# VH-VL binders against Inositol oxygenase (Miox), part 8

Target 1, 258 residues: Inositol oxygenase (Miox), of Mus musculus (Mouse) (q9qxn5)
Amino acid sequence: FRNYTSGPLLDRVFTTYKLMHTHQTVDFVSRKRIQYGSFSYKKMTIMEAVGMLDDLVDESDPDVDFPNSFHAFQTAEGIRKAHPDKDWFHLVGLLHDLGKIMALWGEPQWAVVGDTFPVGCRPQASVVFCDSTFQDNPDLQDPRYSTELGMYQPHCGLENVLMSWGHDEYLYQMMKFNKFSLPSEAFYMIRFHSFYPWHTGGDYRQLCSQQDLDMLPWVQEFNKFDLYTKCPDLPDVESLRPYYQGLIDKYCPGTLSW
Short names: E, the ipSAE of ESMFold2; O, the ipSAE of OpenDDE; V2, 0.75 times the mean of E and O plus 0.25 times the DockQ between their complexes.

## First folded at step 1 (VH-VL)

Design s2 (framework fv_siltartoxatug; at its last look DockQ between E and O 0.11; V2 from the best seeds 0.00; counts 0 for: pae E 16.7 > 2, placed apart)
Fold by ESMFold2-Fast, scan of step 1:
Structure s2 (fold): chain C 258 residues (1-258), chain A 122 residues (1-122), chain B 107 residues (1-107)
Amino acid sequence: as target 1 above (258 residues)
Amino acid sequence: QVQLQESGAGLVKPSETLSLTCGVAGGSFSGYYLSWIRQPPGKGLEWIGEISHSGSTSYNPSLKSRVTISVDTSKSQFSLKLSSVTAADTAVYYCARVRYSSSWYKGYFDYWGQGTLVTVSS
Amino acid sequence: DIQMTQSPSILSASVGDRVTITCRASQSISSWLAWYQQKPGKAPTLVIYKASSLESGVPSRFSGTESGTEFTLTISSLQPDDFATYYCQQYNSYSRTFGQGTKLEIK
């Protein structure tokens, strides 16, 4: 199938996905939603959370010399240049990876980073390493969860799908809990930006509603800017701080519950 | 903007090690991810491998036993070593900056060096 | 390794023509495909990434599409500056592979 080899970087990435695909079950995701659903781990501002990104190691990412927070600003600035009139979209770029701070609270990497997929149904072919990483997942032995639709109704809508637990779903729920005043497109982008089997792979159409089809172009547009350009063109974060603080004050002000 | 420049010996004898460097013209290369790609005369492109600024590597499986890519931050350069060369290794060698998507290992090449021809001959 | 096959190997066209170059993957690569332009004696330059995204600074006459494992690069109205060899590259696998190239030449 895939023509990967067990190189040092691939070994790390494969191990993360093997652990993810083994342990992300309906029960696991349901438990994590309860565990994090009170948002009682920390009280802090968005800028404080951006600063915490520099303390985490993303095992699904190559070693980098530059702070992780700089990627957040680079993404936001790329969107700002392309969509200068959509300030909420600039903020989405800054926010998109903040859910990764769960790793600093003891969450394993396989429950924080990487591509997401629906639990509760048979994984589709474009799920990363699909043919070699799900063998030990107990849900695949359960008749409720091992068919194409699994526990879902046809065209139920992604809002009714239980996605694997990671920074996407956590940040989405955190934003809703704290009543961020962003448009629906922003919440959708954050929730599904790592759902590559759907927005890039073209899989899981049987679970999609008309709303999901309408939102797909927005997720794809965001994905254009979610690129690592780890090069000398570093953002001048200090000069950008007042602009993004203004957006934070507009859409998600003050001290938030994480 | 950023310019990449390959350098090294243009002639290497069979069975010896091919050594090339890639330098950054006009600035810091901190944060670069770099790939080596080659092109035999009149033929297409073949990816050799890539390296992060911190030294993490990934290699083409068909070349892995012969390839070493390394970084020297004090000289602002990346290097390629290809051992046990044969006439089949005659090619223009390019270094290129890797641009990654948010999904690790999904990388393509946005800036390329001008290339340097290496001939393997006695 | 994922094999990328381009067609045609050589395409002869005139200024003002609409041309399409095709690239086919031996297995699914989702949208993880880039297109490069290479002029004689020069390094390749990026044209399209993620199958259909136009690189900054590239003229809007260039576009990319995807359908399963088949990808196309289209130039809607050829300009003299567009005569070059074009390569597709998959990056679904960390082992990157290129198509063999399509040489676009003057008719």
Scores: ipSAE 0.000, ipTM 0.441, lowest interface PAE 15.1, mean pLDDT 85
Fold by OpenDDE, look of step 11:
Structure s2 (fold): chain C 258 residues (1-258), chain A 122 residues (1-122), chain B 107 residues (1-107)
Amino acid sequence: as target 1 above (258 residues)
Amino acid sequence: QVQLQESGAGLVKPSETLSLTCGVAGGSFSGYYLSWIRQPPGKGLEWIGEISHSGSTSYNPSLKSRVTISVDTSKSQFSLKLSSVTAADTAVYYCARVRYSSSWYKGYFDYWGQGTLVTVSS
Amino acid sequence: DIQMTQSPSILSASVGDRVTITCRASQSISSWLAWYQQKPGKAPTLVIYKASSLESGVPSRFSGTESGTEFTLTISSLQPDDFATYYCQQYNSYSRTFGQGTKLEIK
């Protein structure tokens, strides 16, 4: 659910994206990657991280007014129902927003939530509020970053593209650091589920490798559940915990570095 | 019924390390955090830190540099180490179970040990 | 850190009295406030959690209210067993902080 309506709520969302599109630069993202790269903020299990979600407010989400941990379980259960043979995919549902815990550590919303996009090149038209939010971004005044390709080579692959910093990139890096035993599809879903300009808008294909295109359907499949599982009918989380703990133990066990 | 019991030396010399252990009986560590809280004689309560069954810790910022909390699930106990103690660390030390309402850090203390006095003196 | 200011520090009352203890947070803590009772030489015991929820086994004469950043513990009719020191504790953040305490003593 991404229905933006006029009024105070829309203003809040717009303000968040304005800040995001102003301050998300090559330099900023690079610094954040360094800042979080040692993953020394906290040691905790996945389930403990899930427990932290309930105190999070996503200023970019106009629809959800219940604890974010429920969204995680809702997404996971939706995937579980549709893809019962892929237990790793169920876990991706549970994991996908865990990177939002950065907000609890004082990271501003515009550096945690919302749609993601490549920095180091000109934002493309499908980026939300693109016409109204990038005018103060200093990178657009830099000839290195102000063209369609910017600092990138054609079809260089998204693995070589610097994405805006947020919960997607953070969790992706965290998963690599902690050596999650998930398939590559899971890593793509985590890293790019908020990259709506790409998987929904059809933009940034000039940066994509064949591998990216091959993975695109998976990200799109995940997006179905991320968008449409948010409902007031909340799952019995306590009854679900044992199953998902089993998945955690299988793919990302123990105390992890965050 | 959950029962907590503190144990350890009641006298520690300045600059040494205070070491306490809390035994937990009548329940499990799962679903709860375990905390240390202290109370200087005649004064109020001060939270020291807490630990989960998985070893995830949180500490009072004012004590973080000197505090180490650990857990031994096989023995159903967790421990407190406070280094470089001074007279200011003289207190009754309590272990307690933390119950949280929503997030893991939204916690209050529903079960307490009886407390153990630790005196820092030469 | 969130500071909890508790008042009064000492409260003298008689059996049967209605008494109120106040705790004020330095910033919003929503409803994440607990009250504890502590008798001399004993560990604190939980009385109220989430500002107004009575812990199991606690007499119904105890109640908690909240208004903004102000919280109150009320004993509707004081009993001999209620004379103790009371503490509020916020748990809106990972750092737990307590009020200074209120000693409820017999007049």
Scores: ipSAE 0.006, ipTM 0.504, lowest interface PAE 12.4, mean pLDDT 91
Fold by ESMFold2, look of step 11:
Structure s2 (fold): chain C 258 residues (1-258), chain A 122 residues (1-122), chain B 107 residues (1-107)
Amino acid sequence: as target 1 above (258 residues)
Amino acid sequence: QVQLQESGAGLVKPSETLSLTCGVAGGSFSGYYLSWIRQPPGKGLEWIGEISHSGSTSYNPSLKSRVTISVDTSKSQFSLKLSSVTAADTAVYYCARVRYSSSWYKGYFDYWGQGTLVTVSS
Amino acid sequence: DIQMTQSPSILSASVGDRVTITCRASQSISSWLAWYQQKPGKAPTLVIYKASSLESGVPSRFSGTESGTEFTLTISSLQPDDFATYYCQQYNSYSRTFGQGTKLEIK
């Protein structure tokens, strides 16, 4: 599915992945974790952050040219229809793309959006555009990072893997910093939802622990709702606000540090 | 430049149903919301409700039991029905385009129709 | 419902005056407030949105400010075209509510 060959925005998508696969290195990811680790850029509520995504179009998607704020509610309502008893899971849908606000703060989209991959080891075949986008990545010429395991021990667990920097890891760390009271499954799904080579492609099993195997079904379930672009039957978003504000008040209330 | 035009009967008897339409011209109907707002003679403004082109509605809680707003996408028309009217429902009725801010649920009225007076009498 | 209390109900002023109209919300509405101008026999027109943003084509003598739940419309040098009734409107919730209006009259 992921090696796009057509779509009205294909040149933009390929360029985004070429830049991503060229510049995302162990050094780059390590610097970004430090840069964003203090969460001192802005103080705002969840709903304010959702509103900011009105100004963002995801350049890694070949078929989407509309604001990401719609996607947040579409995903949340899809989950709510399928899992009505799991209110925390509805909120995961609303939250999952909020790390994309980094693009509005001056980060290039190749460091914010798109499919993620581990840095510090050889990219596996299911990574999107793998055969045509990694030629200029300096890590692949480094013997520490160019083998199947690279810098990692077998089965070290994905929590110990440096993923390419983007909205998944930023938001996961923001949620930890602000002490969201969501279940561990919610944190895990958000952290790895863009890791398509693993949860959809079946690659990188050599890095996974038993915890990752236990969590995979949750990430795959979430992915069903993340893939659709618009649900034509979604209610008016004004009528949805009280419900989702109630969930925000329960799990992640008030003004948060970003 | 979108044009909004209210139309309907200007006189309605008590206990009957007030019916109005809002015609949309000069632009695409798709992708925006319309609100109905009323103003009793010499008095202030009251929001009645709104509808999207897809048929999603929201109503003023004080009127919700008596109001129905609908859309006919093939005619680019919105309709208001207010049942069981009394003299208190005499007002100028406006349709207005809703402009939403970049935050969800934050809509105000950037373009208004000319309004039509509806009198409830006899 | 969020109640909007507008004052004064009538404001008399002369051309060239600086005038101020106030609107108070019954609870926090953040910056989600609009101001409208209405002349007799005509529909309202939008003046200000998001408490302080001027609508396109509105003269720069109009400004809006906020402090807590209090919102202010100011006209820095009143012109003949500015004599009208002014309404505030909150849009923090789906159930929008308007202030009662301020009629700005020539002295």
Scores: ipSAE 0.000, ipTM 0.395, lowest interface PAE 16.7, mean pLDDT 85
ESMFold2 (binder alone), look of step 11: mean pLDDT 89; pTM 0.925

Design s3 (framework fv_siltartoxatug; at its last look DockQ between E and O 0.02; V2 from the best seeds 0.00; counts 0 for: pae E 7.7 > 2, placed apart)
Fold by ESMFold2-Fast, scan of step 1:
Structure s3 (fold): chain C 258 residues (1-258), chain A 121 residues (1-121), chain B 107 residues (1-107)
Amino acid sequence: as target 1 above (258 residues)
Amino acid sequence: QVQLQESGAGLVKPSETLSLTCGVAGGSISSYYLSWIRQPPGKGLEWIGEIYYSGSTSYNPSLKSRVTISVDTSKSQFSLKLSSVTAADTAVYYCARDRGYSYGRYYFDYWGQGTLVTVSS
Amino acid sequence: DIQMTQSPSILSASVGDRVTITCRASQSISRWLAWYQQKPGKAPTLVIYKASSLESGVPSRFSGTESGTEFTLTISSLQPDDFATYYCQQYNSYPWTFGQGTKLEIK
């Protein structure tokens, strides 16, 4: 559980989650899947997309300039060190936040970043700010969506759950649309890496299938690198480009539809 | 071991189009920007424009109305066309490959040897 | 466009000397500056990138520093092979711009 209560970011983070938890409904998520599902916003390579993340960074101070692409390479290098034999997993680290480029196309932050949760059922206790952010969500007043299971069957599997719209779901669908040749574990980790109420909070077990129980250790392993590699010194990202270009050429080559 | 090599006519008549090609050998063009840079005899360097291997281009505003850069990934080649040339376009033309931190921010680690293009009748 | 001003235009020095070449940006460019060496009739070659990072294969006598919008290239003990024209390049904002060059010549 991330602690936002004593940090200088409390008001901003709370506002983002209040907007997210108010506006992320079954209807909203369904419309976003249609809006982005043709992948017609841009044609570009993975490295071009990595570079686009830097357009979200404040560049006013050279000593404090931490580009979003830095985090992508840092996460990838952490995985590479821990799992040298799994080159596809190194690439997952580089790819995981690329869905955040939706913000450059006018998508509000509450529809791009932050912890995800299932829409179409009652939010569970480990959802961030759960007790104070869902009051204005119209789905909570809809009998179809306001019970523990809501629109879902017991143990239906997370693959059959409609998750709140953000960079996880967008990137997962983009990778499938472009036919990335990654293993199923890679797609799964990308799709659910921000689902902290489940993989960290232990909630939503009633929606999980055996596949989800089998995949949980993979998501938890990835989460270690996404959270715990943010402190080390800046990598020389220019020197890393040939290695990661080789992985891109292997698993997701050329110009892709975003 | 990457090598860039410029080729094209060394003499172009005023008002015609200057056309150059850069061949890339010994390395991939994937994920790299290729730029054209020129240097008039005895003067400094001027960036002309760039292309990413996907076909995305950016041009120096001072030359934008006259310049077109294109890429042929099957031949590992990039090309420059500069229209309506005058004597002021006489220069050594270099192609160069990027090394950078992000897609819009880079310096040049590999340069072609340069080709002199003289504009005269 | 960002203007890059190099000084001096010509620098005369002897083998063994410490020399410093300066490049000033008309506005902030963070650390996004490279230095190139060009010998007569040859293409430029990269010496320093990101203001102070030494390119692989370049002798350790070359170094770069930054202070606000002012950048320097220093050669701690000149060798005969170092007499050339040096150019700075900013790569913070399009269009990329170069300094006018500093010709380092033998005294």
Scores: ipSAE 0.006, ipTM 0.466, lowest interface PAE 12.0, mean pLDDT 86
Fold by ESMFold2, look of step 11:
Structure s3 (fold): chain C 258 residues (1-258), chain A 121 residues (1-121), chain B 107 residues (1-107)
Amino acid sequence: as target 1 above (258 residues)
Amino acid sequence: QVQLQESGAGLVKPSETLSLTCGVAGGSISSYYLSWIRQPPGKGLEWIGEIYYSGSTSYNPSLKSRVTISVDTSKSQFSLKLSSVTAADTAVYYCARDRGYSYGRYYFDYWGQGTLVTVSS
Amino acid sequence: DIQMTQSPSILSASVGDRVTITCRASQSISRWLAWYQQKPGKAPTLVIYKASSLESGVPSRFSGTESGTEFTLTISSLQPDDFATYYCQQYNSYPWTFGQGTKLEIK
């Protein structure tokens, strides 16, 4: 639901995106990548991190007001039903939002949740609230960053693009640092799952390499489950715990660095 | 396209420290491991070690006591120091990284051009 | 450490020949093996990853197979550009290790 026009939580959602689009700059993103790149904030297991999300409601979501830990299991179970033979993909569903724990460490939600976009170039039309939220972003007044390509070369590849800082990139880097035993598609889906202007809106194709085009169907497949599990039916997480603990033991066991 | 380039002194005296840098152009250094790999003249390849952009390292056990790999994020540069060198350390030194990462494992599809370091008096 | 043993050390062949290079691992490495080509004075370039997956831009005359701990690189019809040294590399377990190399020379 991009450019939301109704819902009981609309003011919260708009405020989150206004702050995001004002404060997410090349300088801000660069500093956050360094700040969180050492993974020395906490040692904990995946299930401990899932449990921490019990205290988090995503303020960028206009339609849902329940803890994000239930969303993790909803997404995972949706994937499990559709792709029963890809157990790593079930785990992607459980993991994908764990980077939101940064909000519990004092990060403002506009630097943690919501749709992502490239910094260092002009925002494109499918970015949520694009027409009303970027006026105070100083990068738009900088000639290095205010053109269509900004600081980027054509088709440089999304791996070479500074995305706005949030849970996608944090979790991707955490998975790399801790050397998760997941396939490359899992890493890519998590890294770009909030990049709605690209995978759903069709924007930013001028920044994509062939690798990005090959991976796009995987991100779009994941997105079906992320969108379609935002309903009021909550899973029985205690009955599901043994299955997902088994996947954690297989792909990302033990106490991890966060 | 990401480009890697090694630089440093080509001649090092025995017992001294070999020091090289790897510059990264055409992309971010964030979220990638970089490896140093060496090749003695006419011989095969040896993995020296790796570093994550945040400074965390892993080293080949055969070299661990003598090797330090570091990163300067402000300059997009990685560095190799190898102490107490002997003639056996004469080699072409490469920096390398992967384009992607899978199953906690990686192979090297981006390589620098290499730089020869000779250890002799 | 996982030892990677290549054979032969030197292979002489003519343009058009079918050639096979073998790499043996000292223990199971699943399919986590890469093949590199290196021409004199140049850095290695990736040919095969995951034992049998062809890197983008590599000609289809290259192929890889695995059987247990034994891996092969095959060039089905040798071209002048293929004369080089070939290395296998395991990426199953640290430290990453390479085979000793196979020099493919013109006969």
Scores: ipSAE 0.036, ipTM 0.637, lowest interface PAE 7.7, mean pLDDT 88
Fold by OpenDDE, look of step 11:
Structure s3 (fold): chain C 258 residues (1-258), chain A 121 residues (1-121), chain B 107 residues (1-107)
Amino acid sequence: as target 1 above (258 residues)
Amino acid sequence: QVQLQESGAGLVKPSETLSLTCGVAGGSISSYYLSWIRQPPGKGLEWIGEIYYSGSTSYNPSLKSRVTISVDTSKSQFSLKLSSVTAADTAVYYCARDRGYSYGRYYFDYWGQGTLVTVSS
Amino acid sequence: DIQMTQSPSILSASVGDRVTITCRASQSISRWLAWYQQKPGKAPTLVIYKASSLESGVPSRFSGTESGTEFTLTISSLQPDDFATYYCQQYNSYPWTFGQGTKLEIK
């Protein structure tokens, strides 16, 4: 589902993933969770955060070169069209990449964008570039983290799994911290929409609880819009703002802690 | 055995930039967080910031605007720059290694001997 | 920031004494507390980590305890080599912070 074309773009993407798969360790992720866990970096509204997306360049995305805020609205509108009865789902579309603002705060791309994966266990085959990007990861030299289960118990649940740090995990934690009034499905979508090895590759089932499996179809449903709404037909963002501001006011109002 | 050693100018003028380097020997800096900690004469310890071997950094908010920490894995070194120094920045500066996640969390098991940096006209 | 308050600032004791140094955190830090010993002109050395775990090579007369946000370092029988300044450090939350220190001196 990811179209990586040869040339400079592929090189850029590969480099990003190489860094990610090298440096995303249990220690790194644990520290980032602590670092960002107080959510004291910035106070701002959701719409302000959406505006900040336009200053971002996603080095893991070879397909689009338009502002990221447009992708947010495109995703949201796609969901809105397909699921008109679930306004919270529309909002998930708008929110899902807001965690990328970490890049504006100096966090490297490989710690912000791209596919996510569990740390603390052996990467599974469906992880992108898995055969060529993990050889320098120090965790894989540790017997605690180099087996299929690694530090985890069978079917412990993804809630107990340490995911690679990125916009997904950050935003998930941010949503919890700020007590977003969204359903659990929304939190799963946000937290795991980039976990392609799981929702698309079919891997890491040994870590999943029944709840995870029950939520998997939602993450897969979201993924349809995340992948296929990126098109040259850009939405009229200004005309859409009132609707989505209404949703923001409903589910995650006011100035939030980031 | 891991050894850390600070180096750099011991005297810096006000408003200038303090620059120190820490060399790590006897072990790899890979997979470790490395910190700078300072201690004004006769006072306590203040954590300045840290860097992962990947280049990821975290700084004390009290110094963030003036601090830059960098790492050179090829040389097994990491560095501290503190800009716009004043007399308040006079201290013994230590580099230290964080034991890391293998032991649960983040405390310092190896320290350099420290280097005194005096800010004076 | 999490403030770490040590007490006392100065502790005078004799060889053979049982001494206790206290460190109180301004908020919960779980058990993510370390103790360091520092002698004049030297770098701090790790004594205790995770509130009560003794660092390898440290004499068994050193021990650490935790109770809520209060932590203690105890030396069961003070030896001449133990006279130094001790610091606690929390590593629960950024930024890492130290106590102001306790100078253990000869009475």
Scores: ipSAE 0.375, ipTM 0.768, lowest interface PAE 1.4, mean pLDDT 93
ESMFold2 (binder alone), look of step 11: mean pLDDT 89; pTM 0.928

